# Ledger of designs, part 2: VH-VL binders against o74045

Target 1, 182 residues: o74045
Amino acid sequence: MLDPRTRPRVVNVVSTSDLVQRVSAKKMAAMPCCMYDEAVYGGRCGYIKTPGMQGRVTVFISGKMISVGARSVRASFGQLHEARLHLVRNGAAGDCKIRPVVRNIVATVDAGRNVPIDRISSRMPGAVYDPGSFPGMILKGLDSCSFLVFASGKMVIAGAKSPDELRRSSFDLLTRLNNAGA
Short names: E, the ipSAE of ESMFold2; O, the ipSAE of ESMFold2 at other seeds; V2, 0.75 times the mean of E and O plus 0.25 times the DockQ between their complexes.

## First folded at step 1 (VH-VL)

Design e11 (framework fv_erenumab)
Fold by ESMFold2-Fast, scan of step 1:
Structure e11 (fold): chain C 182 residues (1-182), chain A 120 residues (1-120), chain B 110 residues (1-110)
Amino acid sequence: as target 1 above (182 residues)
Amino acid sequence: QVQLVESGGGVVQPGRSLRLSCAASGFTFSDYAMHWVRQAPGKGLEWVAVISYDGSNKYSVDSVKGRFTISRDNSKNTLFLQMNSLRAEDTAVYYCARDYGDYEGWFDPWGQGTTVTVSS
Amino acid sequence: QSVLTQPPSVSAAPGQKVTISCSGSSSNIGNNYVSWYQQLPGTAPKLLIYDNNKRPSGIPDRFSGSKSGTSTTLGITGLQTGDEADYYCGTWDSSLSAYVFGGGTKLTVL
C-alpha cells in the first residue's frame, strides 16, 4: 500500500504580479541579465534571469510579470521582487510596489517502487493511458490539479494554487491509486 | 466602516478645470491602489485612471492623457482627480474605487459617485 | 466599440436561471482574472465576482462566475425581482495597458 502522506517535492512554481505601468522595451534591450528581441512575441516581452534566480521572469511591456522555474513559493515571489528591483535600478520602470500571486505549483512524488499502471488504469475512472502515445497514465484531480503516473512509481502533480492544495491533491492521488490496487 | 465618499463635482464650461476628491475611511488607505471610473448618462462604465499605494505609479486611459491627473495624499486619506481642458464628452458620474485585489482589479468598495456636467 | 462584448439585455421570470456572457480576446480575458459588477438603478456598482469565480462575503451563492478561454459568464439562479440591474464584466487588457469593462447587460425580471 502506498503511503498517502508521502511529501511531494515542489519542482516549479508559477506566480504573477503587475507593475501597473509600462516597461521600456528600449531599456530592457540594453539591460544586463535581460533577453529582449523585438521579433519575438511581437516585441511584447523580455526575459530576466539574474545570477541568483532558480528560474526566470517574463516581463511584458504592459507591466505584467510571470515568474517560472522556482522550486518554492518564496523563491518564486523573490524572483518577481528581484525583477522589479532590476527594472527600477536600470530605469526601465519607475519605483513601485508589487503583490505576487501564486498561479500554479508543479511537484513530483516518488512511490519508491513500481506502480502497475498497465493493470490499474482500467479500474480508474477518467484515466487516460496509451503507452504508444505517452508512457504515463493521466488523471484529473477534484480541484485544479492533474496527475501523471509512471510505471517506475514517479508521479507529477500540476495545477495546485497553494501548498495546502498540493498536499491534499497528493493525498487524493495516492489514495486513489491504493483503491485501484496499487 | 469601510467607505469612500466623492466630492467636487458640478457644472462647468468647456475648457475649464475641476478637481474631484475621494475621502477614504475604515481601512489603511496607504496600502491600496486606487482607481477612478466614470459613467456617462445612460452609458456603461469606463475606467479612467489608477494610482499606486504610494503615489509613485500612475496610469490613465488615452482619451484623458495630458488633461487629467490622478494624485493622492496618504496623510489625509484622500484621492484626487485634477481635470483640465474639460470637454462635453467628459460629462459623467465619477466613482472612486479601492483595488482590494491590489492590482488584480477587484473594485471594492466603490464611492457613491459625484456628477460632472460640461456644458455651455 | 467596447473591447469586451456582452448582450445588451436579458430577461426571465422570477425563480428562473439566466446566464450573461462576456467575450474578449487573449490580451484581456484570455490572460487575466475577470470580475463582475452589479449596478442597481441609481446606485454605484457593487463587486459580485472576482478571480473568475469567487464571491465576496455577503454575495449569495445564486451568483456564480466561470471562465473558458477568452469568454466568461455570470450565472444567476433563483431569479428575484431585486436582481433587476445592469451587470458588467471587467478585466485588465495587456495590449491597451488599461482596465476594460464590458458594455453592460440590462437584466429585466418579468
Scores: ipSAE 0.000, ipTM 0.450, lowest interface PAE 14.5, mean pLDDT 86

Design e12 (framework fv_erenumab)
Fold by ESMFold2-Fast, scan of step 1:
Structure e12 (fold): chain C 182 residues (1-182), chain A 120 residues (1-120), chain B 110 residues (1-110)
Amino acid sequence: as target 1 above (182 residues)
Amino acid sequence: QVQLVESGGGVVQPGRSLRLSCAASGFTFSSYGMHWVRQAPGKGLEWVAVISYDGSNKYSVDSVKGRFTISRDNSKNTLFLQMNSLRAEDTAVYYCAREWGSEDLAFDYWGQGTTVTVSS
Amino acid sequence: QSVLTQPPSVSAAPGQKVTISCSGSSSNIGNNYVSWYQQLPGTAPKLLIYENNKRPSGIPDRFSGSKSGTSTTLGITGLQTGDEADYYCGAWDSSLSVYVFGGGTKLTVL
């Protein structure tokens, strides 16, 4: 039987915030911490990455920011706040406050043993398992989460909107696998 | 309501110049990127050029580089396309369009178009 | 020779449903958001779909969009005679550094 208390490991948090003002592409592109992507969306965004960031922040000239690649909500929100400070200090944006929002949390769970997805997939309502197209079993969770389960016992949980939702979804996934005979 | 009104089109001989204008109203013009899109008679849509909200970044299709210059005057809420060395292949209806969501490049509002005919 | 490939025409009767396909590559549809535009005869284009599947205010829910890999489709249900128009898909192309439109599909409501 799988342990439903197995702790998920967060591998990516996507969070967003809006500066509620336009950003100067010219001044943003001149910032040392900014990589300006001329090919994506015709130069309408820049990527801010400092040495302390786990991931990066995409800043659109519309004022929308997207934080990716951080391994916790705190780190993801920290990236947005750091990007705002750099934009304001370099005159690319006016002084403002931001209110970050979590959009997606992706986490992995390792059962520590093989999971017989070929056997149990037929016993799980809504499961999609077609090894010819994708080696994992796909499940929909409650709330906004989806699950990928591999025969190796490695699993991916995507779509959580908060750490609490991730915790509940992880418990739900492992319980449903046990009920199906894993 | 958002309105975009193009002007400046006409009939010109090859090698001549025209300046198109697009007068914007009903929104904060200085907060939006702006585009020019053209359509030759009986043909499909062809993207021509873009300018950022502050005028600092510009892109254009290769066939018009060095001949067409996009610009804007935010104090007058006006977008421009300066067209030099016009060719018969530039004959088209020219639309100005507002960029919505720089995150997903879409054109949420279009002008009614102004016709440019290059003939000898 | 459009970068994005659409069928040149499609037809259906009033009240029926129709789908219009648009095929591209990884540098455009595969990596970027897709939009759909409607152009009634003699008029400027109008945005129908943005971000692959979202509708602007005022666009009825009988218009829908979907994206899979390097292809996208526009779905129209409950066809009306007023839907006769040219329909264009569009996306940014990262390799060309330009916005590309499909060649357009003429919808005839017979």
Scores: ipSAE 0.005, ipTM 0.471, lowest interface PAE 12.7, mean pLDDT 86

Design e3 (framework fv_erenumab)
Fold by ESMFold2-Fast, scan of step 1:
Structure e3 (fold): chain C 182 residues (1-182), chain A 121 residues (1-121), chain B 110 residues (1-110)
Amino acid sequence: as target 1 above (182 residues)
Amino acid sequence: QVQLVESGGGVVQPGRSLRLSCAASGFTFSSYAMHWVRQAPGKGLEWVAVISYDGSNKYSVDSVKGRFTISRDNSKNTLFLQMNSLRAEDTAVYYCARDLYDFWSGYFDYWGQGTTVTVSS
Amino acid sequence: QSVLTQPPSVSAAPGQKVTISCSGSSSNIGDNYVSWYQQLPGTAPKLLIYDNNKRPSGIPDRFSGSKSGTSTTLGITGLQTGDEADYYCGTWDSSLSAYVFGGGTKLTVL
């Protein structure tokens, strides 16, 4: 029996925010820690990565921002605030306040042993397992969450919109696997 | 023009305390992360601590953890380093420095002139 | 001991070129941007290079930086007497949650 209390390991948080103003593409092209290429997405965005950021922030000239690659909600929100200050300091945007929102949390769970997905997939309603196309079993979870389960016991949970939803979805996944005979 | 002016250094005996100050002017202090960096006589630069623009995040080198506390007062444009339980190896010139990227993970674009701390018995 | 390794000294004559190396690991130079700082005798350090290869306003183009893998180099061409100083590389170390400096390189010009 798998322990449904096994703690998921957050590997990526996607958060967004809006500066509610246009951002200068010209200033982004000139400022430090910013990659801007006019040929990418029609010149609609740049990528900010300062030292110590776990991931990056995509900044659209519309003022919308997307934080990716952070391993916690706090770090993801921190990346958005750091990008805002960096843009303001370099004259690419005017001073403003932002309100970050979590869009997606991706986490891994390790069962610590093999999971017999070839056997249990037939006992799990809604499971998709076609080893000729993809080696993992695909399941839908609570709300917007989805699950990938590999025979090795490695699992991926995607689509959570809060740490609490992630914890509930992880518990749900491990409980459903146990009920199917894992 | 950006200015950083350190003060509070002096000669103290081991086990005593000192509080260093760094007075900032010429920029919006509350928008920048700030660092303390020290340099022992005849030695290289050693990073000591950082504080985020709003004071919510702090990091320090392990050798001073539990003894040194970095803090800031944005209303007075002042950075502080409270140094407790001082040891001979804390003897150094202490510089405050502004973080280029306005958080805590950047580079030091402006430095103060330094204040000298000597711990001797 | 310094986390980043630099040669302790380099020397050259006026007008010559020098290269100062700095070696680290994946958790510092490999994954992060590198800066270089110049410290003239008796003075505070000054930012010379940031983001691996960019110069602040006022730094002449004789100074250049580059990064490859877990190593970085500072290049100085057309050496002048006023370049005689200690040079430090620096970067964030993600595993230590700390900013780390190299041990410093003393540049002697004739």
Scores: ipSAE 0.006, ipTM 0.481, lowest interface PAE 13.5, mean pLDDT 86

Design n1 (framework fv_nisevokitug)
Fold by ESMFold2-Fast, scan of step 1:
Structure n1 (fold): chain C 182 residues (1-182), chain A 118 residues (1-118), chain B 108 residues (1-108)
Amino acid sequence: as target 1 above (182 residues)
Amino acid sequence: QVQLVQSGAEVKKPGSSVKVSCKASGGTFSSYAISWVRQAPGQGLEWMGGIIPIFGTANYAQKFQGRVTITADESTSTAYMELSSLRSEDTAVYYCARDLYGSEFDYWGQGTLVTVSS
Amino acid sequence: SYELTQPPSVSVAPGQTARITCGANNIGSKSVHWYQQKAGQAPVLVVSDDSDRPSGIPERISGSNSGNTATLTISRVEAGDEADYYCQVWDSSSDHYVFGTGTKVTVL
């Protein structure tokens, strides 16, 4: 049936880091590639998106940062490092080191064939399938992962905290689908 | 799709506590904050506090500081609001809402009615 | 404390224009968001950042914000527009979200 060793494709990585210092809201408001308006974001954060970024970085005045929209762990970490350099270059933060941490990996798996979710959803413990509300079947993994399975055979794995967890969760998902008769 | 699903209605005695849950879908926990907003019968909307789940950082409206605790469990994509030392004045519908870090609330839960009476 | 004042009620005939004001000192320097709430239902965001319309919200609904008054305008009013409407800002001085007092729109 489905090969449980099929490698998922990473489509979005969320990573965080901490500058361990406050960021100047006034200087963020003046710097290029940064959207910060005290009225728009309540003075809590700004967004940095340089031309080289696949996604963007949210920067909190506390010094915490969130990288979203990158398609690999390397690219997500790169966005955090680029945001740090941009802030330091423009005097919004003092020179510092950061240690990025992966918070969420979203990946897709394509079975290459239709998956009979109408038939197998009732056989899968914890499955939620209500096609009137959402066309996919929703499943939870053992770890922090959750799964969306569509009749087309397209699948989404969200919530992995590392590439290792993603591989383990992908194997778990495909194995459960096979056991249910996919 | 983004959906916030809250736990069911509760009837509590004065002096007790209540813990309301808000289960989020659609990747909400990785990039957004969750706020709690209440509405007493016939009254307006009142912000209680919020949490940024990925940092575990919560902040509270001054009025509720010391009585409210907002937490999040990333493994279940569920945010919680616990209100202690309940009074009859705490009777309200409690909403969770997705917060864009000090801007708007773009998605709301269906609301949870909490009734405080002896 | 920063407070947003709205009229308690606005009555309007079908096909006419309803205007709901949200008043506060220098509110034009803040981003104002608007929510529609029908009886027994959760609020729905209808205008963000003063004048931006979320997907699915009809073009009849628009917003503006200048000086001491933000305004939600509902053109060619329909019976389905009957609801309570709330304005909202973030007040950086108190580090809090502030909601308006709410306006009940009645379509006559």
Scores: ipSAE 0.013, ipTM 0.593, lowest interface PAE 7.7, mean pLDDT 86

Design n10 (framework fv_nisevokitug; at its last look DockQ between E and O 0.02; V2 from the best seeds 0.00; counts 0 for: pae O 11.8 > 2, placed apart)
Fold by ESMFold2, look of step 2:
Structure n10 (fold): chain C 182 residues (1-182), chain A 117 residues (1-117), chain B 108 residues (1-108)
Amino acid sequence: as target 1 above (182 residues)
Amino acid sequence: QVQLVQSGAEVKKPGSSVKVSCKASGGTFSSYAISWVRQAPGQGLEWMGGIIPIFGTANYAQKFQGRVTITADESTSTAYMELSSLRSEDTAVYYCARSEGDYFDYWGQGTLVTVSS
Amino acid sequence: SYELTQPPSVSVAPGQTARITCGANNIGDKSVHWYQQKAGQAPVLVVSEDSDRPSGIPERISGSNSGNTATLTISRVEAGDEADYYCQVWDSYSDHYVFGTGTKVTVL
């Protein structure tokens, strides 16, 4: 039996915020730790990566920002706040407040053994498994979470909007797999 | 790992519409642009348009303006391309592809759409 | 519209070097990307940003870009290199992604 309390390992958090103002492309191009090139994506955005960031922040000229690559919600929000501060300090944006929003948490679960997805996929309502097209079984979870389950016992949970939702979805996934005969 | 899985092949009559899906897995969906690229039999690659799911913003190649609609559903990590008023010349393999910059790092397997009378 | 012109075909013996050109006015001012497409398969990125090689692409595949010509070079060609090859840019004037006309590489 799978252990339903196996803790998911967060590998990526996507969060967004909006500066609600245009960002100066010229100032971004001159900023340290910022990569801006008009030839990239129509000149619509630059990337901020400071030494302290696990990932990076994409800053759009519209003022919208996307944080990727952080391994926790706190770190993801921290990247957005740091990007805002960096932009303001370098004159690329005026002083402002932001309200970061979690868009997606991706985590992995490792069962530590094989899972017989060939056998159990037909016993799980809504499961999609077509090994000729994709080697994993695809499931829907709670609160719009999605699951990928591989025969190796490696699993991916995506779509969670909070750490609590991620924990509940992980427990739900592993319980459903056990009930199907994993 | 990141993978794009598209819906199956379709046979359509002229004047109808087709909607092809592209489901992303193993990575971040919302922050990367998803583009649609088609390839007629024996022909080259042709960019049709793309969307950034977080912003809901789509842009389209001029050739397809008015006939193509590109959307994304973050809750299912799925992008869609709908091509209307189909003509025999629209017979092609339709690919979805992901980009962060100005190139496409991951491609779907392709969806054959055949338009015949 | 911005057009990228490639030769329709290139024939090369095993072990030799294939050079595939991608021509356009001032293409050297753009970042050029290259894709390999084997029969019945989706394209695969082999060179990005003129000369960067994704993980898993052998070092014998390389790219360059200057003036009006970008070039994909495949040294020590193997039978497995037989495919169609496309260059691609993002064109700021049209705000479009533009693919080249494609080159069929035949290994003799």
Scores: ipSAE 0.007, ipTM 0.500, lowest interface PAE 10.9, mean pLDDT 86
Fold by ESMFold2 at other seeds, look of step 2:
Structure n10 (fold): chain C 182 residues (1-182), chain A 117 residues (1-117), chain B 108 residues (1-108)
Amino acid sequence: as target 1 above (182 residues)
Amino acid sequence: QVQLVQSGAEVKKPGSSVKVSCKASGGTFSSYAISWVRQAPGQGLEWMGGIIPIFGTANYAQKFQGRVTITADESTSTAYMELSSLRSEDTAVYYCARSEGDYFDYWGQGTLVTVSS
Amino acid sequence: SYELTQPPSVSVAPGQTARITCGANNIGDKSVHWYQQKAGQAPVLVVSEDSDRPSGIPERISGSNSGNTATLTISRVEAGDEADYYCQVWDSYSDHYVFGTGTKVTVL
C-alpha cells in the first residue's frame, strides 16, 4: 500500500498583491533586475527578478503583482514585498503597503513505485482517465485541490491555498488510491 | 554563512524595560523572518514574536501582546526586541532566530536578562 | 491555540534507539521541525520538514509525521546525543511559531 503520510514537495507557490496605484512603465524599463517587454501582454507588465528571489514577480502597470516560482508561502510573499521595495526605491511606484494572498500551491508526491491507474480509475468517483488524450489520471480533491496521478507513481497536487490544506489533500489522495486498490 | 550576534547580558529591576539587539551578517536580512524565543532557567523554548523586515510588521504571541515590541532596521541589518514591565519571571535567555520558511535555521548566541530587585 | 506535547524525558541505553514523540491534533497536516539543545548552548536544527536532515546531521537521526504524532528517532544512541529535544511547527492561521514542551534524553 501507498504511505498516506508521504510528504508533498512544494514546487511552486503563486501569490498576488495589489499596490493600488499605477506603476510607471518607463521607470520599470530602466530599473536594474527588471525586464520590461512591450511584446508581452501589450507592454502592460514587467518582470522583477533579484538575485535573492527563488522565482520572479510580474508587475502590471495597473499595480497588480503576481509572484511565481517560490517554494514556500513565506518566500512567495517575500518576493512580492521585495518587488514593492524595488519599485519604490527606483521611483516606479509610491510608498505603500501590500497584503499578499496565496492563489495556488503546486506540489509533487512520489510514491516510489508504479500505481495501476488503468485498473483503479473506474473504482474512483469522478476520476478522469483517457490515456489517448492525457497519460495521467485526473481527480478532484476536497476544497480547491486537483490531483494528477501517473502510472509511474509520480503525482501532482495543485490548487491548495495553505500548507495545511496541501498536507490534508495529499493524505486524502493517497488514502483514496489505497482504497481503490493501488 | 549567516551569523546572528546579540547584545550582551543585562540586569534589570522589576517594572523596567530591556531592549536586546540582534545583528545579522553573511546573508540577506530584509526577506527573512527574525523571531525572538526565550528560555527561562530549566524551562522550554517559548516563541515571543517576530518580524519580517521587508513587510515592516511584527506579530506577537498572545502572552506577550502589549509588553513586547519587535522592530527591524534594514540599514544596519539589526532586529530589536523590547520587553517592558519586567517581572522576576522574565529572567531568561533571549534568542533571536532566523527563518526563511517555517523553521529556524540560524540562532543567535542568546542574551541573558536577569530581573531582580 | 495549538499545543505540542512531548514526554518530559526518555532514557535509553547506548546503542539502542530513542523515540521522541510530539503530539497534537492533526499534526500530520503540518511540517514538523526538531531541535537539539545541549546545556548552555543555542538550539540546533536536526530535522526539518518532518524528515529532512541539515548538512552534518547523521542518518541515524530521522523523523516522521503522521496523524496526531510526529516522532524523532535516534538509532544507535551515543553519549553525545544526551540533550533536550524540541519539536516545532508554524501555525499558518496566526503566523505564529509553536514549540513543543521539550524532552530530556538521558543516555544510561
Scores: ipSAE 0.005, ipTM 0.548, lowest interface PAE 11.8, mean pLDDT 87
Fold by ESMFold2-Fast, scan of step 1:
Parts: structure tokens; C-alpha cells; sequence
Structure n10 (fold): chain C 182 residues (1-182), chain A 117 residues (1-117), chain B 108 residues (1-108)
């Protein structure tokens, strides 16, 4: 029996925010820790990666921002706040407040043993398993989550909108696998 | 790797609406811009508008503002373009294309929309 | 409105060099991208960011951009290079993608 309390390891958090103002392309081109060149990116967006960021922030000239590659919601929101501060300090944007929102949390779960997906997939409603196309079993969760389960016991949970949803979805996934005979 | 697959050809009457789909596979959908570009028979390429799915807000070329609606469904990795009040001049091949910044790196196969009688 | 002007057609013999121009005021200050479209097919990106070639595009195809003219150069032309070619920029002021008028390349 799999332990439904097995903690998922967050591997990527995608969050967004909006400065509600245009960003100066000219100032972005001159900023440290910003990869922007009007010739390279056409002036539509740039990338900010400061030494403290786990991932990076895409900044659109419209003021919209996407944070990727952070391994927690706190870190992902931190990247957006750091990008905002960096833009303001370099005169690329006016002083403002932002309200980050989580768009997607991706996490991995390791069962610590093989999972017989070829055997249990037929017993799981909604499961998609075609090893000729893809080696993992695909399942949908109750909320916005989807699940990918490999025979090795490695699993991926994608689409969670909060840490609480991730925790509930992980519990749901492991419980469903146990009920199917994993 | 990345592939954009569009819905099949449509024949429509003047005054009706058409909705074309574009399903992305093999790559990340939500953070890339998806644009719609049309081409009338024997004519050039014309940008209609685009959407970055994660934001859900579309931007439209002035010529199509008010007649075109571009949407995205992140759960199915599918973008849609709906064009209303169809005229014979709207007969064209409609392409979806993925943008990484300011250029289109991958294109769908195109959907022929014929507006007649 | 910002417009990209291309010659309607270019005729070239096999083995020779075809040059397709894309003209606009201060286009050298923008990134120009080029697409090849064969009859009945979707466009294919052949040059991005003025001069970068995507994987799989032969070295015979190159781009340049300065002043008021961007140029796509096809060296040692082959029959398979017959296609329509479009230049494209993104206009930051309007937040719009602008395509050139297109050039039909005919190989004899």
C-alpha cells in the first residue's frame, strides 16, 4: 500500500502579475540582470534573472510578468516582487504594488517502489495508458490537477493553483492508486 | 517536438460565424503567444490577433476589432479564433502560429474557410 | 501605419543568387524575420532576428538588415527554393505583427 501522506516535491511554480503600466524598453536594455535587446526580442519582452532567483521572470512591455522555475509559491512571488523592484529602481517602471497569482504548480512524488500501471490502468476510470505512444499513465484529478504515473513509481502532479490543492491532489492520487491495487 | 493541429475546413453562409481551433502538443502552451494569421486566395499574410493563454487577454488588429474573438483553454492546450458577420471577402486559409517574442517559430497546417451562398 | 514593401517577384536561374528586399523607414532598428511558403503549405521560418538560421535551414539562406532595407539572400539557388517569401517585424507602438507584401521567387 502506498502512503497517501507522502510529501510532494515542488519542482516548478508559475505565477503572474501585472504592473498595470508599460515598461520602458530603452531602460530595460540598459539594466543589469536583464536580457533585453530590441533586435533580439523585438522589444516585446525581456528576461530578468537576479543572483537570488531560482528561476526567472519574463517581463512584457505591456507590464505583464510571468515567474517560472521557482520551487515554492513564496519563491515564485518573491521573483515577481524582485523584478518589480529592479524595474522601478532602474527607471523602467514607475513605483507600484503588484498582486501575484499562482497559475500552475508542478510537483513530483516518488512512491519508493515500482507501480504496476500496466495492470492497474484498466481498473482506473478515466486513465489513459498507451505505452506505444507514451510510457506513463495519465489521470485527471478532481480540481485543476492532472497526474502522470510511471512504472518506476515516479509521478508528476501538474495544474495545482495552491499548496493546499497540491496536498489534496497528491492524497487523492495515492489513494486512487491504492484502491486500484498499487 | 512542437506541433499545432487545426480543425478541418468549413463552408459558411454570409452573416454567420466560424470558430477554428488550434491544439498544441509536444511543448509548453500557456506561456507562449498564439496568433492567428489569415491568407486570402492568392494574397499575402495578414495578422488578426493573438493571445498569451496564461493571461487570457487577447490583442486584435484594428481591422478585425469587434468581429474577431480569440480565446484559449489551458486544460486542453487549445486556442480558438471566432470570426463573426462573415462576408465573401473572409474566404481564406486561417493559420495559428506560436510566437516566442516577436517571431513565429511553429505554424499550424491551416484551415480553409469558404464563405458563399 | 508601419508597412513593409517587397518586390512582387524575383526570377533567378539555378545556381545563381536571389536577393529579396524588405523596405521600411529605419527597418535596421527592428528585428526582421523571414518565412518561406510553398504552394499549398503553411509558412516556415527560415531566418529570425535579422540573420539567425533555425536548425535545418541550409547555409545558402542568409539575412541582413541595415538602414531602410532588410535583405534575404539565397545562394546557389535550387528548384526547391521556388516559393513565396515574407518578411515580418513586430511593431512595439501598436503591439502588432506586420508582414511584408510578399515576393514570389521563380527558378527559371
Amino acid sequence: as target 1 above (182 residues)
Amino acid sequence: QVQLVQSGAEVKKPGSSVKVSCKASGGTFSSYAISWVRQAPGQGLEWMGGIIPIFGTANYAQKFQGRVTITADESTSTAYMELSSLRSEDTAVYYCARSEGDYFDYWGQGTLVTVSS
Amino acid sequence: SYELTQPPSVSVAPGQTARITCGANNIGDKSVHWYQQKAGQAPVLVVSEDSDRPSGIPERISGSNSGNTATLTISRVEAGDEADYYCQVWDSYSDHYVFGTGTKVTVL
Scores: ipSAE 0.071, ipTM 0.671, lowest interface PAE 5.8, mean pLDDT 87
ESMFold2 (binder alone), look of step 2: mean pLDDT 93; pTM 0.950

Design n11 (framework fv_nisevokitug)
Fold by ESMFold2-Fast, scan of step 1:
Structure n11 (fold): chain C 182 residues (1-182), chain A 120 residues (1-120), chain B 108 residues (1-108)
Amino acid sequence: as target 1 above (182 residues)
Amino acid sequence: QVQLVQSGAEVKKPGSSVKVSCKASGGTFSSYGISWVRQAPGQGLEWMGGIIPIFGTANYAQKFQGRVTITADESTSTAYMELSSLRSEDTAVYYCARDTYSSEWYFDLWGQGTLVTVSS
Amino acid sequence: SYELTQPPSVSVAPGQTARITCGANNIGSKSVHWYQQKAGQAPVLVVSDDSERPSGIPERISGSNSGNTATLTISRVEAGDEADYYCQVWDSSSDHVVFGTGTKVTVL
């Protein structure tokens, strides 16, 4: 059997926040570690990537921000705080507080062995497996989560809104696979 | 890895509306935007509009403003394109395509396409 | 409105190099992306940001962009490269995506 307590490895966290003020496009265009080009997205946003960021932050001129590419919630929130500080220090935004919100957590789980998805997919209610269109088995998870399970034993969990939901959904996935004969 | 799966072909009467769906298989589209691009038989690609689901923000090509509505339901990881007041010249294959909003508006993943035929 | 002009067709022999141009005023100041579309199939991204190649795309396919012309180059052409090719940019003045007119590449 697969161990349902196997901890998922977070590979991407998407979080958002709002500066609640417009950001200066002119200042963003002049800032280090910031790419702003009026030709990109109609001049609606710039991208901040400081050397310490695992991913980067998209900053809209409306003041809304999206953090992508961080491998933990703390790192994702850290990117938003760093982007805020960078904008304020360069005069692109006035000093403000932000309240980051997790929008999506993507994680991987590795069974360490093959999973017979061609055999067990018929025993799993709601499973979609059509190898002619996609090599993985697709499952709906708890709340907002969805699962991809590959024959290699590699699995992807997407859509979690918190680390707690991710852990519950991972446990649910591995338990369902065991019950189907994995 | 992730795949965009669209709803099936539709045959519509002039003056009616069509709503095409685009589902992100095995994941959510919170990390990216979705655009709709159509292609009339034997013709090139034409951008209709796009949405950034995480903000609910949609923008439309001027040609389609007033007739097209693009929406997204994050709970089902599904984007929709609804085109109203259909004309015969709206006969086309309609594609959904993913863009990463941290990039310069390019489409790294496309749905299989949905043929919409408008005829009497 | 901003328009991307491509030649309607390009014919090339196997093993030769195909060059597909995408012309527009000052296109070198924009990021150009390229898509391959085979008959009855959805487009596939083959070059992003002028010259970046997505995972799974052969090294034979490359891009460049300067001045008023962007170019997609397919070296050592194979029968499987036969397809329609489209360039694409984001136009800031209209706030929308612009596709090129498309080029049919025929491998004879």
Scores: ipSAE 0.014, ipTM 0.559, lowest interface PAE 7.7, mean pLDDT 86

